# Designs tried in a protein design chat: VH-VL binders against Regulator of G protein signaling 22 (RGS22). Part 8

Target 1, 129 residues: Regulator of G protein signaling 22 (RGS22), of Homo sapiens (Human) (q8ne09r852to980)
Amino acid sequence: KFSDLLNNKLEFEHFRQFLETHSSSMDLMCWTDIEQFRRITYRDRNQRKAKSIYIKNKYLNKKYFFGPNSPASLYQQNQVMHLSGGWGKILHEQLDAPVLVEIQKHVQNRLENVWLPLFLASEQFAARQ

## First folded at step 20 (VH-VL; from g1 with light chain I55L)

Design f3
Fold by OpenDDE, last read:
Structure f3 (fold): chain C 129 residues (1-129), chain A 118 residues (1-118), chain B 108 residues (1-108)
Amino acid sequence: as target 1 above (129 residues)
Amino acid sequence: QMQLVESGGGVVQPGRSLRLSCAASGFTFDDYNMHWVRQAPGKGLEWVAVIWYDGSNKYYADSVKGRFTITRDNSKNTLNLQMNSLRAEDTAVYYCAREYVWYAFDYWGQGTMVTVSS
Amino acid sequence: SYVLTQPPSVSVAPGQTARITCGGNNIGSYSVHWYQQKPGQAPVLVVYYEDLRPLWIPERFSGSNSGNTATLTISRGEAGDEADYYCQVWDTSSDHVVFGGGTKLTVL
C-alpha cells in the first residue's frame, strides 16, 4: 500500500498534507531523507557522509527516534543503538547505511500500519476516487 | 493554518543594528530547522543563515558572518535575526523559511523590508 | 564557493513546454530544489529533491538532475506560470545554501 503512494506523486503529497494536518510529519520527513540518502551513489562519499550526519542529527535523538513517541519500539530502538555501535558512535560519527535502512524500516512501518490506513479511510481520499 | 510572519524591518543608518523576528504558527516549530533568506530590490535570492531545530547548529553566509546572529525561542515559536554593523548592501526583503527536508524550504513568510541608508 | 548558473530568461508560447536549466559542477550529486517567485510575492517551493512536487504545485511541473545540469520542466505553459525561478542546493564543502541567479520565465 505504501508502495502505491511512492508510484503516485500526487497521492504521496496528499498523504504528506494529511500527516501535516495531524501534526505528524516527522515520520515522512525522516523516511524521505533516508530514501534520498539511499539514492546517492557509493562513490559520492562526501554527499553520503553529509546526508548521514544530517539525518543522524535531525532524527536520531531523544526527541524523535529515541523519544517517547518514537516510531520504533523500545526493543527496536535498542537494536538500532547496538547496530550503530552505541551512543558514542552516534554522537561522533556518521551512521552507516545499514543503520539508516533499519531506521527507515521502523519509520515506514508506522507510516504503513498507523497513518496510511487512516489516510485511506479519510473522506478526502474517498472524494478523489 | 500554517503561517510565518516576519517583523522588525525598517530604515536604519549604516553601522546601526536591527533585530528581525519571525513568528511561527500552525506546526510543531521545534521539529524544523529555520532559515533566513533575503532579496535585495530587483535582485535574486540570497541565503543568510540557518539554525537547527534545537539551536545546536548555526551556519551563516560569508557576507554576514560576524555581524548577524540567528537565534530561536522554541517556547515562543519565534525565530530571530540580530543584525549588527549594517551596511547598504544589507538592504533587502528578509524572509524566514521553514526547512522541510534536506534544506528544502516549503514555507516562507511574506518578508520584512530592511533599508540601510544614510 | 559553489556556484549555480541559470539563464537570465526563458520564453515560451502558451501551451508549449518550458525548460529552465541550472548548471553546477557535478550538480547531479547534489539535491536540487526549485522555487517560483511572482512579482511582489514570497518564493514558493515547486520541486524538491529533484523531482518531488508539493501538493500546491500542478503536475505540469517536474524536475530532473544529472551530470552538470538540473532542469525544471513546465509542460503546457500558462500565463500564470510567468515568474522568476530559482534553483538551490546545500553545499557541503562550505556549509552554505546556494541559490542560482534566477530565471525569468515569460509565457507569450
Scores: ipSAE 0.943, ipTM 0.971, lowest interface PAE 0.5, mean pLDDT 96
Fold by ESMFold2, fold request of step 21:
Structure f3 (fold): chain C 129 residues (1-129), chain A 118 residues (1-118), chain B 108 residues (1-108)
Amino acid sequence: as target 1 above (129 residues)
Amino acid sequence: QMQLVESGGGVVQPGRSLRLSCAASGFTFDDYNMHWVRQAPGKGLEWVAVIWYDGSNKYYADSVKGRFTITRDNSKNTLNLQMNSLRAEDTAVYYCAREYVWYAFDYWGQGTMVTVSS
Amino acid sequence: SYVLTQPPSVSVAPGQTARITCGGNNIGSYSVHWYQQKPGQAPVLVVYYEDLRPLWIPERFSGSNSGNTATLTISRGEAGDEADYYCQVWDTSSDHVVFGGGTKLTVL
């Protein structure tokens, strides 16, 4: 389970390396940046705003979250678009925390249900000791 | 195997131009924001510029703004730095660096030396 | 412009714990990354996002960040840890990456 990896930093980094060697780094990158955004206190509005805009621009695009290789189905992508207030707001504004949390859920689902089983069955996992 | 190889360094006179290149291989280049970081002899690290994965956003250190231009060609997996109006204080080793997450540089090239003198 | 302040040097005996500080106004609100640089080599990321380590970095390396100080801690210091260490943030007000001035770690 992905939550177990979060409690073991060495296993987490083995998983990161597995994703890198399989050209699949974007899911964990996105998850990690959103997780760190969630840990920023509301009192530092400049850091929160900058991180939100960074996450939007890096991950919420046709190359990743709104494209064919998205962790979310087209239906789920449309749900996120609706929650965001539309494509115009995504292009020009930061995203609210609930929107980023929803995106992270879809990313985590693919990490846990697709990538983690492949990692656990992989030679990288078997050889990690 | 991931590779970042800088090239184009050399000795040039003040006021001249030089173009650095960074060849990337072994990873999906257009997934990553890319940076130039320099280090003058005997000094610390100084960030120079960033270009985002799709070329849409660029930021520069104040010391180089207006003189240096960062570009990338995702079809050739290359990062470039055009350096115009070079000054003695631009003398440094120039590193190409990959940004993994929030401005963390998880992979660096070996660097190329630029010397601006006399 | 945002300034990160590091001591120029830190010395420890072999087996001792080294603590390298990075001072900045309200640095506890920033995400801090740490790099190791050995002579003639490129920097290597040793800690990112405060306390995450790349795979090749031993668990002896850890980080913390609160208030006005971020700290890189290297337990059981070894001769192989001798290097320059740099802290780094993104400064949201200037849209610049900022590095600290660097700290030379010596293991005597």
Scores: ipSAE 0.823, ipTM 0.917, lowest interface PAE 0.7, mean pLDDT 90
Fold by OpenDDE, last read:
Structure f3 (fold): chain C 129 residues (1-129), chain A 118 residues (1-118), chain B 108 residues (1-108)
Amino acid sequence: as target 1 above (129 residues)
Amino acid sequence: QMQLVESGGGVVQPGRSLRLSCAASGFTFDDYNMHWVRQAPGKGLEWVAVIWYDGSNKYYADSVKGRFTITRDNSKNTLNLQMNSLRAEDTAVYYCAREYVWYAFDYWGQGTMVTVSS
Amino acid sequence: SYVLTQPPSVSVAPGQTARITCGGNNIGSYSVHWYQQKPGQAPVLVVYYEDLRPLWIPERFSGSNSGNTATLTISRGEAGDEADYYCQVWDTSSDHVVFGGGTKLTVL
């Protein structure tokens, strides 16, 4: 599973390269940024706020997460919108930690169920085994 | 296949203007924030500016604010840097760089040399 | 303005471990990236988010960050590792990318 990649930094980067060759790097980028957010201590409010806003602006938009090729279903997108407090709040405030975690779940789901199987079935992966 | 190619460098006198361009290929250009970073001869790296993937946000180093303008054309996969009121201290190799995650630059161009001299 | 401080040079014998430090106020709360630059070449990302490595970087390269010091560690140093190394962060207070002054690594 995806957890196997997390425990192998080299394979994680091979996976990154694989996604790059398929013009599908956004999911891993989003996942990685949110993962780093989760590692910021609660007391580091300025860093958390800045990273939350960064993630919001880069990923929580109609180009990616709310776009036609979103890692989340329309239903899941609506759930995240509701959890986020609506567009008004999204536009003017940072995202709360639970919102970011929910986004990461959907992103990870596509990474695990769509891209990871393709990666594991690739000739490049086989060549390293 | 990833490639960034800078152009537009040259020799100019102080007070003049110069426009740099960076041609991107091998990736989805409008997914990435793009940066300019410069390096004076024999000196370290100095960040110049960033433009977000959709052009919605721009930030500049204090040393170039009011003089430099960063732009991008996503339909042409190009990043630009308009440099006005050039100074001798602007002399440097200028690199364009792709931001992967949280201001980490994973791909760089070869750089283009800008010389500002009387 | 936020400042990153690096030693101007570090020397290590071949096969030994090189450690390049990057000092900054409460840098442990920042995401630190590292770049390698060889003469006449563009910089290359070697470590990002303090401890992640791009595919093109050997496992000998690793990063850590705590308190007021981030560290790039290069185990089993080779002649090919000779280069300038730069640490870098995003300063949220000034909205600037900030680079360290760079460290020249010599392997002799």
Scores: ipSAE 0.946, ipTM 0.972, lowest interface PAE 0.5, mean pLDDT 96
Fold by OpenDDE, fold request of step 21:
Structure f3 (fold): chain C 129 residues (1-129), chain A 118 residues (1-118), chain B 108 residues (1-108)
Amino acid sequence: as target 1 above (129 residues)
Amino acid sequence: QMQLVESGGGVVQPGRSLRLSCAASGFTFDDYNMHWVRQAPGKGLEWVAVIWYDGSNKYYADSVKGRFTITRDNSKNTLNLQMNSLRAEDTAVYYCAREYVWYAFDYWGQGTMVTVSS
Amino acid sequence: SYVLTQPPSVSVAPGQTARITCGGNNIGSYSVHWYQQKPGQAPVLVVYYEDLRPLWIPERFSGSNSGNTATLTISRGEAGDEADYYCQVWDTSSDHVVFGGGTKLTVL
């Protein structure tokens, strides 16, 4: 599973390169940014705010998360929209931690269920075993 | 193969203008924020500007703010830097760089040299 | 403006561990990235998000960040590691990318 990949930094980077070769790096980028957000202590409010806004602007748009090729279903997208307080809040405010975690969950699901199997089945992966 | 190729560098007199360009290939250009970073001869790295993937946000170093303009054409996979009112201290190799996550630059061009001298 | 401070130079014998520090106020709360630059070449990302390492970078390279100091550690130093190394952050207070002054690593 994806969790196994996270326990091996080298393998994680192999996965990154695999995604790069498939022009499909956005999911891992989004996941990584949110993961780093989660590692920021609550007391570092300024850093959390900045990173939240960064993530919001980069990923919560019609090109990616709310786009036709979203890692989330339409239902899930709507859930995130409601959880975030609607477009008004998304456009003008930082995202709360629960919203980011929910986004990461959907992104991780696609990484784990779509890309990871392809990675594990790749010749490149086999060559390293 | 991913590639960033800068062009447009040269020798110009102070007060003149120069336009740099960076041609990107091998990746989905409009997924990434792009940066210019420069390095004066024998000196360290100095950040110049960033433009977001869709051009919606731009930030500049104080040293170039008001004189330089960063733009991009996603239809042509091109990053540009319009440099006006050039000064001697703008002399440097200018690199374009791709931002992967949170302002980490994972790919750089070879750089293009800009010399401002009277 | 936010400032990152690096030692101008660090020397280490072959096979020994090199440590390059990057000082900054409360840098431990920042995401720190590191770059390697060899003469006449463009910089290369060696560590990002403090401790992540691109695939093309040897495992000998690692990063840490705490308090007011970030550190790039290069284990088992080799002659090929001779280069300038730069730390870098995004300063949220000024909306600037900030580089350290760079550290010249010599392996002799």
Scores: ipSAE 0.937, ipTM 0.969, lowest interface PAE 0.5, mean pLDDT 96
Fold by OpenDDE, last read:
Order: structure tokens, then sequence, then C-alpha cells
Structure f3 (fold): chain C 129 residues (1-129), chain A 118 residues (1-118), chain B 108 residues (1-108)
């Protein structure tokens, strides 16, 4: 059902504002940044590297993805850590594309299973139908 | 609800210092990178500096490197800009702006005017 | 340094489509954002990540980006759309935010 938002730019932004009012914008921010990364062609190495490092620094840390309120379970966090090559690699290298895709999946899961139902059940959403 | 309010602008002589402040409210301040952007009278937008959400990284425009310092206090939801060795060309309205995703500025303050003149 | 080039002004008749271009070397590889600024006001984000549109911006506004040119398109232009428009990117080479010179849109 999250895919429905992707095909409706207006509803996507309504969802964004909904998350903003709930002080829960980080998931959508992370998802959006990774989605844009996925649109960068392989030959644009500099842009891919910069975007990867940006995403790594902003989201793949103990405040968000590895934090207490992570969109990923502890097990999933460990999987991403392993896939990333450990903290040593995370701290010094860009994230590989498969790592970013895996992160996005977990983020999307919380968006779709936690926030989207709340959004669809909101009075604001009902008022627009 | 969401608000950014700049303060500290004024008139100063060249070589002097000035400290700008931006008070943020209505959102989780420490989730966002923050920027200063300025605009000289009748001119276009010029980026000044960025500070990351946790203060771990800062970047400056070449025109202000070595003279300006960007800082933040997440416990007080404040962004600051220390401006030293001010020049006439630093005269501008200074905006604080919130970075949403990849250097997109979705919220701006009303701006504070800084005038540097002898 | 990376440079974004915008036409100083663009004019369009009411109800017609305005197109504001932003030129940059291989700008199609960059994430482009657009801002609207009316006299005496702070800038407002109108398009981000080249084609995403904030909730407060009408659907008449859209963006595209390829090759060496990004474009902000404003369909069914209204008098209220008169403003300065700026394109913007992050330059990964210099670690700078870069703005275009701005385009004054006139709807007349």
Amino acid sequence: as target 1 above (129 residues)
Amino acid sequence: QMQLVESGGGVVQPGRSLRLSCAASGFTFDDYNMHWVRQAPGKGLEWVAVIWYDGSNKYYADSVKGRFTITRDNSKNTLNLQMNSLRAEDTAVYYCAREYVWYAFDYWGQGTMVTVSS
Amino acid sequence: SYVLTQPPSVSVAPGQTARITCGGNNIGSYSVHWYQQKPGQAPVLVVYYEDLRPLWIPERFSGSNSGNTATLTISRGEAGDEADYYCQVWDTSSDHVVFGGGTKLTVL
C-alpha cells in the first residue's frame, strides 16, 4: 500500500506532513534519500559516493538506525551491520548499494505497517476523501 | 507551528564582529542539518554555512571561511553564526534554513539584516 | 567552482506555461532543488529532488532534470506566480551549496 503513495505525489506529501505533526519524519527522510540514491546511474561515481556517505552519516548511526527507536529490530540491525562490513568499514567507507537497499526495506516496513495505517485512519485523510 | 526566528542583526563597522542566532520550534531540532543563507540587497541567494544535526561536521562558503563560525545548541534549539572581521560585502539579510533531505531547505526564517558600513 | 546558470528573466502570459531553466555541467547527475521568492519575503521551497513537490505548492509546479539543464515548469501561470526563482544543488567537489543567479518570472 505504500506503493500507492509513490504513485500519488500529493498524498505522498500529505503523508509527509502527517509524519511531521507526529515528530516522526526521519523514516520518510531516510527512505527518500535512499530512493534518490537508487536513481543515480552507476557511472556517476562521485554523486553515488557522496550520497552514500551522506546517508551513512545521517541515518546509519546510534541516534537513528542503530538507536533505541530504530525502524529495524535488533536482529535486522545486526544483519545490516554484517552486510555493511562492521563499524570499521562504516566509519571509513561509503555504503554499498545492497546495504542501502536493505536499510530502505526496514524503513519502508515501519512506514507501511506503523505509520501508513495511522495516516489512513486520520481525520485529515478522511476529510479529503 | 513550525518556526525559525533569526535575531542579532544590526549595523556594524568593518572589522567588527556580530553574532546571529536562530531559534527553532515546532520540530525535532537535532534531526536536521541547519544552514545559513544570505542575500545582499537586490541580489541573489548566497549560501553561507551548514552544520550537521549533531554538530559533527561543518562547511563554509569560501567567502566566509576563517571569519564565520556556525554552531548549534540542540538543548536550546538554537543555531548561531559568529561573524568576525566583517566586510562591506557581508551586508545582507541572513536566513536560517532547515535541511530536509540532501540539502533541500524546506523551512526558512524571516531573516535578519546585517549592515557593514564605515 | 560549480556554476548554475539561469536566465535573468522569463515572461509568460496568464494561463500559459512558464519554463525556467537552470544550466550546469552534467547537472542531470545532481539533485536539483527550486525556490520561489516574492518581494520582501523569505524563499519558499517549490520543488526538491528535481521533481518532488511540497504540500504547500500547487500541482501546476513541476521539475525535470537531464543532461546539462534542469527545468522548473509552471503550467497555467497566474499573476501570483510572479517571483524570483532559484535553482540549487550541492556541489560534491567543493562541498558547497550552489544557487543559480535567479530568474524573475513575469506573468503579463
Scores: ipSAE 0.946, ipTM 0.972, lowest interface PAE 0.5, mean pLDDT 96

